VHH binders against Protein SUPPRESSOR OF NIM1 1 (SON1). Designs and how they scored, part 32

Target 1, 370 residues: Protein SUPPRESSOR OF NIM1 1 (SON1), of Arabidopsis thaliana (Mouse-ear cress) (q8ll17)
Amino acid sequence: MALPWELEEDILSRLPPISLVRFRTVSKHWNSLFNDKTFINNHLSRSRPEFIILTNSKIYSVDIIDHNNIDPTIRLHEIPTYDIHSRGTDLNRTIINTCDEFLFYNYRYWDNMTALWNPWLRQVRWIEYANQEFCVFGLGYDNSRPEKVYKILGHLFCHGKVLRDQKVVIYECASDSLRFIDRPEDDDWPITETAKRSNVSLNGNLYWFGCSNYENDEYYIRIFDFSTEDFKPFCLLPCQMSHSTDELVLAVYKGDRFSLLKQCSVTREIGVWVTKERISNDNGNGGEGVEWLKLMTLSKPNLPKLFGTVSYFIYGKTLYMCNGDDETALACIYIVREDVCKKFQIGSGNINCRHCVYTPNLLSLPLFIG
Short names: E, the ipSAE of ESMFold2; O, the ipSAE of OpenDDE; V2, 0.75 times the mean of E and O plus 0.25 times the DockQ between their complexes.

## First folded at step 14 (VHH; framework vhh_brivekimig_d4)

Design x2 (from w1 with S50E; at its last look DockQ between E and O 0.01; V2 from the best seeds 0.00; counts 0 for: pae O 15.1 > 2, placed apart)
Fold by OpenDDE, look of step 14:
Structure x2 (fold): chain B 370 residues (1-370), chain A 122 residues (1-122)
Amino acid sequence: as target 1 above (370 residues)
Amino acid sequence: EVQLVESGGGVVQPGGSLRLSCAASGFTFSSYDMSWVRQAPGKGPEWVSEISSSGGRTLYAKSVKGRFTISRDNSKNTLYLQMNSLRPEDTALYYCAKETYYDEFGLHFDYSSQGTLVTVSS
């Protein structure tokens, strides 16, 4: 007895994109389905965030198994590396992050390599630019044109000058142009390495933590708007730093909101806040009036000490984190909620890695960028 | 065939308001991000606003931020643009635009052939 088409679509919408790609060759009907915007969006709506982990030699997607069970676990899926790790393995010079529906990769060593990709669709688009001297901060897009045009924000090193005088550059992918842009004198510059690795992309803009007063540990969220090419303060944080060594991590929540994670460096207690409303450009001050809600507080004796680059997402009432072990620096996945606290070491041996959170999707990226 | 039919344009005084509508057909409306684009006489097209398929994300050109509001009703296959505090520089043909494809120039849109005329004059 053949399954109704609606049920078949429902089943397919729950499968990983990499599996679905194989089904495209089965029939014209299925091929058309995977090109159907409705199906693509439905698939996305049912997808959970995952960790993407870049090691020295391999790329993994971390799948959470039995996430609603009292004993959840993880499974690693190897993703083809393509040309991403072919030229170098120094992860200290590697950035992996997101630009909305796509992964953003940058590696700077002898040359400056930048790419957009959808790992599940096995699509990679390299961005080539003539000037290799600038350091990449992140990718966004101009939303002031009839078409969405992607841009890269970066900076040039200034020898013999104060770091604050560092020049900011924009690369426009469509026009293949590199140019300098102005930076406000009162802007929090230069952008820290932490910000480079942990900025948040949302609606084409980049967001990261700024500090108005380092003595008082006054932090806020800053924005770079790619349409206006302007740096601006965005909004205040919902919490105060208890200690200068407290950890703060910004992330996207449910696709269009912010999440803020704070860990006390002394007690290891974790607080998580989320914006009440979606982040949008409804007015000239998109961050004005941002309201935060406390989502959860976690206080367990076995909570890890977070340090360095931390990636996390919230699904349901569970916090998922990727961070190095505080003793061994080995990459670990943590699953934490009221009744669960699990730790999983990734791989065997001493693994240096970069990581980010990404939601699997069937969206195709541009045929050519740059 | 994709069809986009705009309505609601007209003549209004500076500071006035208009509400534009776009009736969509020929595609699954609820699956696509939608935009408004305008073109003034003698000028190229200018992007005005965008709304995601679910309505969860809205974007605006700097020139219209705080004045215009984009919305949609997926049950009616209709896109809306509420325009307040209209200015003479807002005078243009306004088009409904549907997302199409990615290329080296970014994300492209299909526009309607007719548009609706908005004239702001004293």
Scores: ipSAE 0.000, ipTM 0.204, lowest interface PAE 15.1, mean pLDDT 84
Fold by ESMFold2, look of step 14:
Structure x2 (fold): chain B 370 residues (1-370), chain A 122 residues (1-122)
Amino acid sequence: as target 1 above (370 residues)
Amino acid sequence: EVQLVESGGGVVQPGGSLRLSCAASGFTFSSYDMSWVRQAPGKGPEWVSEISSSGGRTLYAKSVKGRFTISRDNSKNTLYLQMNSLRPEDTALYYCAKETYYDEFGLHFDYSSQGTLVTVSS
């Protein structure tokens, strides 16, 4: 094992995935290397997240060019959608989210399907279910065993009933079967429309906000644990709401931690907290081991008023956000740090956009057993 | 300005059949999912069936599945409900409905004010 090829691997692990895909044809050594799990994971750990934006008919990846002390710019790359169009799907009715490092497309129930997708490898794993009343919330897996057992959390659609009266359902991906599970006995419906768009996936579980006392603005992070199939509180927030209309956004930080963004709706000041430790399977069940630290506070006159669905990530000491413009509702990218507050508008015309954060990678999609 | 006009109701014996029609105007019919909803005397509304904008997907309430068939003709802006093996429990005012949006309160519709009465009795 020669030292020069160790330096070669380090250099290659810093290149964007599209370059590595092209480099597979350069040598058999590089092709083999880019299929190695250790290399793929090292490459992922060094990659910057990107925004994925869906319009009515197209999908874009937003590559942000942001050198320290240099004015940032963006580049839009249209992602070919022919892999996901093979089933006649409708992007207008799609919620985009993630499961681990994969894109997860959540279609409306009468399409009877959803999918995992890695567009850089041109891989798609369709998940088709027979029950037309099944409404998907999100994908996860039992992580208590060496082999992951993938499941979809959702509910049955019953016209004329309020969501809080509806039953919670688990779809078993390998066996194509649905089963009911108990819901929490508190008065709040845990699977809200907002949560469908804003939940985050980490270590096979789903996390989103709950509120234990609306009078005192006592919010917390809840978890659905796919191993035990329970809704549980995960941890308290590291901050308090100043107003009921303040924005709270949860995101994955560095692939194995959480970040929390809060914007005061009046002053527009943004605070960001991150968890000190990686989130483990044990910490994901109990919450008592979760400590937060304040990563940044941003007070600038150019800060946008956040509303609706917000996507963001932190890279280095810079906050990157995707949210709609107040006037046009078009998606905008904001890049914010001590010396920069810059806005880029995506698209033209009055259309709604859906978006998420995704780190491009070379990970192959999992197989479902059976 | 959305207009939905039902027809085809009437009195029929148990086990009989009826075909309901709904003429739509004031919106682009082919862009919307459509439903049939019924209301029995003295009861709240009950969803019966749904058809996607293209006609490629259909859904039925358990109480009517296998007996009723929803269909649409986008060239004529018309929604249909074929009702077979009718039972006295199917007696109701039947409305066609344009689906609008889904939220935490369920699925929302634009309805006509009229409906067409179906009575199943000896």
Scores: ipSAE 0.000, ipTM 0.216, lowest interface PAE 13.3, mean pLDDT 77
ESMFold2 (binder alone), look of step 14: mean pLDDT 82; pTM 0.812

Design x3 (from w1 with L107Y; at its last look DockQ between E and O 0.14; V2 from the best seeds 0.00; counts 0 for: pae E 8.2 > 2, placed apart)
Fold by OpenDDE, look of step 14:
Structure x3 (fold): chain B 370 residues (1-370), chain A 122 residues (1-122)
Amino acid sequence: as target 1 above (370 residues)
Amino acid sequence: EVQLVESGGGVVQPGGSLRLSCAASGFTFSSYDMSWVRQAPGKGPEWVSSISSSGGRTLYAKSVKGRFTISRDNSKNTLYLQMNSLRPEDTALYYCAKETYYDEFGYHFDYSSQGTLVTVSS
């Protein structure tokens, strides 16, 4: 008996994108299904976040196995580089992050290149621009119209000038134009390297931490709106820094919300907050009224000291983190919940890695980005 | 002290040509990548073109690609911009820029303070 189509679709919606891509050749019907917006969105809604790890030689996807079990583990999948790593392996000059449903890759050199990438569909789009002219902060898009118009935000330093006088630039991918834009004088500038590596992309906009008062360690979330090309404060944080060395990490939660992770530098206790509502551009008032909820508090003796670039996601009641080991600096995956605290070293001794969180999906890249 | 002095600007009719020059001094010119940037009246600065230290690599904004040619003579410490098929929208103050160094914040640049004015009008 042939399975009802609805059941077949349901089964397919639970398979990883890499498997589904192979099934495209099985039938025209399946091929059509995998291009169906409803199916793609349904598939995305069922997908779990994963870690993407860039080493000097390989790219890995980290899948969590048996996440609901007492003894969860990880599985590493090597991702073909597709000419990404071949162009440059100096990870000190590399950014890997997300632009919503896609990976964002940037390599800083004379041949400074930016790519939008869906690794599961094996699609890469390189953005050709003035390679030398600016340091890339992030990729976003004008979301004021149905078609996404991608833009790159970056900056230039002028010799002999103070850092706060740094010029901000926009590269418009469609027009292949690089131009300076104005920055508010009271804005928190310059954009730090940490911010470059840890900014959050949501709905085409970029979000990162700003500081209103360095003396008091008062932080807030800032936004760059690629539609209006404006820098502005977005919302306050749900917590205060207990120590100047406390770690704060912003991430996307469930695709359209924010999560905030705070670790006390002294006790190593971790608090996680999430926004109650989705973050939308429709909020004419920006981030006014953003409400945060405490999701979890973790206090275990074997919690790692978080430092540098930290990637994390929450799935269910479990915290998943990627961070360098505080002693060896080797990349590690941590699985933490009330009854579980597991540590997994990634790779065979490579200290240098870049990582981000990415949710596998079937969304195709735009035909033309730049 | 780094000095960049642009010349060659002027008034030209649409479809005309101009050649800009930038005389560099105060640094080892042949060791640095160079760029042209322009600023039109009432608009922000716009990148135009870049050339590697050796001259082996060049980059162009789409708006000028096929019309403009960047070049350099390291023996003369001079950067050039050949501008052909000029359009009214090319009207701007043109600046010469030098890459200085790369650090944790990104690339640093040294820009000319004067520029040379190009006016394309009928």
Scores: ipSAE 0.021, ipTM 0.346, lowest interface PAE 4.2, mean pLDDT 84
Fold by ESMFold2, look of step 14:
Structure x3 (fold): chain B 370 residues (1-370), chain A 122 residues (1-122)
Amino acid sequence: as target 1 above (370 residues)
Amino acid sequence: EVQLVESGGGVVQPGGSLRLSCAASGFTFSSYDMSWVRQAPGKGPEWVSSISSSGGRTLYAKSVKGRFTISRDNSKNTLYLQMNSLRPEDTALYYCAKETYYDEFGYHFDYSSQGTLVTVSS
């Protein structure tokens, strides 16, 4: 009366992680299956991204429910904060981002720590560093060896000094040691506070925008390669800026590619491009020959004017965006496709929010070895 | 108008103690991080210590850690710096500073230009 095991596994791989965690108690076979790396990775490949929203005191996961009709809805799931709050951390000053499939919390420098977190497994990996002046930019790893060597890119806190005089710092996670590295020979400080919120993690490296000429709006995608520990240009943009105030957002697409969102600040028209091929760092030439495909153009009368930090993902033919409300800075979720343009405001009152895109998964946090 | 008024400076012998105060007005004191900064004659400004808006987190420069204690009383809108085991190199004009904003260049603080003078001399 039971399903064939291959069909059972296929069905289970499509269920949300919260259901699978519950189902571990149903049978020893299911418990064993949900710890199998092949199953876990297959489940991840079928999962839809969600938004994580951090208010001053609470964390929500936003599941977007698209019924087979024109009226999609959202569901908020409050995530218990005791996993990350046990250290008395001031949540209103954290930056939420990701490293691979894990949440990455960039605390204030004076908290002397940062964390990786998988809330569905209730796992937290604290990274505590001795130097209280170390300011974290982002986490990555050397991907040139079978064993990942995790490192944190950052700088030392500048108490009223010009950031241009700061040195770039690498923190070795396994040995709890800091060292300086050479900064690139250009005029712009590459690891700005804005970039801390907007960089994108892929294959152990960090990617964000650089600008070669502000007068001509000549933007490009930059990489920090944790294997070579070097800042490099990665590729040119697939589009031109129409105005200096246009919004430009980089994101991971389907777990192994990039997407790029550009909004014209005047018309509010949104264009989205994706890379045709999987991004790989084993070529030795970085991003030379990266090809982009224009995935969509959206012109809706009620599109918001995007600004500041924007989180988005594409699923199917639908664009999902999280951005602050123009007046209140409260997070709003936008669902946009050919037949839908909806806005959902998260919460009420003057609560500043931070957000990122996260794909729920059953992956255990990595061990730091060096 | 934001006002920060330092007091408690003076002349002390090496090994002595002083408690500096900073009376704050013109803003909601409990909503902002606060810092102490000092400037010795002929030298640039040196950060000394910071405290979170709630008082739950503190940070100290290596040169003063273990000797100085920053604190705040949000009911009195007052920031404090308890300075123990004072050394001649602690001689400086001490300023309190208020957090203002956070941008691509990091956290910003407004510093009082008046300060309170601490002189440590044998």
Scores: ipSAE 0.012, ipTM 0.417, lowest interface PAE 8.2, mean pLDDT 79
ESMFold2 (binder alone), look of step 14: mean pLDDT 81; pTM 0.804

Design x4 (from w1 with Y101E; at its last look DockQ between E and O 0.08; V2 from the best seeds 0.00; counts 0 for: pae E 8.0 > 2, placed apart)
Fold by OpenDDE, look of step 14:
Structure x4 (fold): chain B 370 residues (1-370), chain A 122 residues (1-122)
Amino acid sequence: as target 1 above (370 residues)
Amino acid sequence: EVQLVESGGGVVQPGGSLRLSCAASGFTFSSYDMSWVRQAPGKGPEWVSSISSSGGRTLYAKSVKGRFTISRDNSKNTLYLQMNSLRPEDTALYYCAKETEYDEFGLHFDYSSQGTLVTVSS
């Protein structure tokens, strides 16, 4: 007896995108299903975030095995990179991050190579801009139009001026134009290294930590709106900095919310907050009224000291982190919850890896980017 | 101190040609990639072209590709921009820029201060 269609769809919604792609050739019906917005969204809602790790030689996705068990483990999957990775062998010149549902890759050598891609669908779109003039901060898009207009935010230096005098630049992919934009004088500039390495893309906008007063450790989230091309304060943090050396990491939670991770530099205790509601672009003042909820507090003797670039996601009641080992600087995955605290080293020689969190999905890239 | 001094601007009719020059000093010119940027009245600065330190590689904005040619003479510490088939929309202050450093996020530049005015009008 053939399975009811509803059950079949349910089963399919739980399969990895790469597997589903293979099924597209099996039947016209399945092909249509995999292009159905409702199915795609349902599939996404059931997908778990994964770590993407970029090494000097390979790109890996990290799959968590037996995540509900007391003894979870990890499995590395090599991601086909086509010619992306071969072009970017120097990780010191490479960025890997997300632009919502897609991965963002940037490598600067002679050509400033930039790509948007869905590794699970094996789709890559190169952003072919002929300029090499700016330091890339991040990728976003104008979300005020039906079609996404992708833009790259960066900056230049002027005549050896201090960092605060940096000029902000926008590359608009559709028009292939690089232009300087004005920055408010009261803006938190220059963008800190932490912000550069740990900015968050959501709904086409970029978010990062700003500081109103470094002496008082007053931090807040800032936004660059790619639609209006404005820098603005977004919202206050749900916690106060206990120490200037405390680690703060902003991430996307459940696709449309924020999570904030704070680690005390002294006790190594980790607190995680999440926004109660989704972050929307609808309100020009979208950050006003953001409410935070404490999700978890972790205090274990074997918690790692977080430093540098930290990637993390929350799934259920478990915290998953990717960070360099505090002694060896080797890339490690940490699985932490109340009853579990495990560390997994990624390879034997992967120092200074780039990494980000990505949720596998069936969303196709736009046909044209730049 | 890094100095970049542009010259060669002027008034030209549509379809005409101009050659811009940039005299560089205060750094080892031959060791750095160079670029041209322009700023039209009422608009922000726009990237135009880049050339490698050796001159072996060149890049152009789509808006000027096929019409403009970037070159350099390292023996003279001079950057050039040959502009052919000029259009009214090419009217702008033109600046030269110097590559400064590479980092994990890309290439940084020093931007010139004065520029040379190119006016394309009938």
Scores: ipSAE 0.020, ipTM 0.305, lowest interface PAE 5.3, mean pLDDT 84
Fold by ESMFold2, look of step 14:
Structure x4 (fold): chain B 370 residues (1-370), chain A 122 residues (1-122)
Amino acid sequence: as target 1 above (370 residues)
Amino acid sequence: EVQLVESGGGVVQPGGSLRLSCAASGFTFSSYDMSWVRQAPGKGPEWVSSISSSGGRTLYAKSVKGRFTISRDNSKNTLYLQMNSLRPEDTALYYCAKETEYDEFGLHFDYSSQGTLVTVSS
């Protein structure tokens, strides 16, 4: 092909990562292009989100085909697991989430490790720690400087004690050291197992729901700021709970904002809000200044009743959700908009599933620089 | 019906050894983590050791590290605790426990109803 370099670059930036990885062997020009930071970031900005689904033995990537079609479909891709199995880990016992643009594997406390993973580049960054009692909540970094200082938030294993009597622990990745930090005296135990599965990572910080009054279902979004190492309220919700059993889900929107999904447990109506502005590093100084827009309301008679862990993303005017089937616990993908409500069941039999939203990319895993 | 039956307790002098067994039935043993818990006279329950469902991972309380070894045989549905260099403070009723589920507060276990008594005395 005799394409202008700018047009060739534009075309290539729209291709799936697996194709680009294969194309590296075709020419020196393409190989060097696919390692260029600007190209990689442009490719990421044009990439579609996918669902990653973890069964007891397999990992699948679920791609949505023809997003704007009246009859969209899915494409399954089994992801080879040999990179993360090389340490003898048990997929049945992991929690999968993300940190920035990377998959984050949170293992059970006795495995003494966690990992970042980019399966498209076949890269794994293992974080192994010596303390057998350390229990991982989530990974983040000090975002106040260009060089990121990675840290893990967690606690020590309870040994039969209630978790609210234990102290919060920070693991310093570069030095392999643990230290205790205080938490607000009036706060409930902030790093619950539920929050471990549902927190979201943005700009090196972790965000999840807190509840100030369980009797009145008064929820808010909290932040753990890895730069200042403190817990604080981030902002109020843009909506109120109609019932105590309503489902609330926080997600990252377009890589730099939040979205919030709420389903009324009685009517099954789904509302989705997004933040108006990108979330900057300075927004962690309190809840002031966060403004929400209501992006959509979906009131369809065949909406599923959401339960347990929910993953979702929004693309165009369409809501994509992954939730376990309430009868089988198998992962189901739902594609919902004004003119579409489709359900796809992934897998067979009654097997455990865990899932997250991930945008395939060519970003190299970070080095843990102190 | 889940059943856990401990055996192997007894009276032993300080420095001695005992091997405890826990026979499991009524569930798929190889699918669950298992633990040993003990309760000394006049004290609350104390976690002793845990082992993953496959047997590949183990964890011990500080008070028993280096002296006790947890193991399992999934083909025989049996959990073991090898106790060496026993001390008077190891005197307790020992229970095995089965993992049930995680919730927002961590791991939950079903304890055996009976236990097996270990007495370390001169």
Scores: ipSAE 0.012, ipTM 0.407, lowest interface PAE 8.0, mean pLDDT 79
ESMFold2 (binder alone), look of step 14: mean pLDDT 80; pTM 0.799

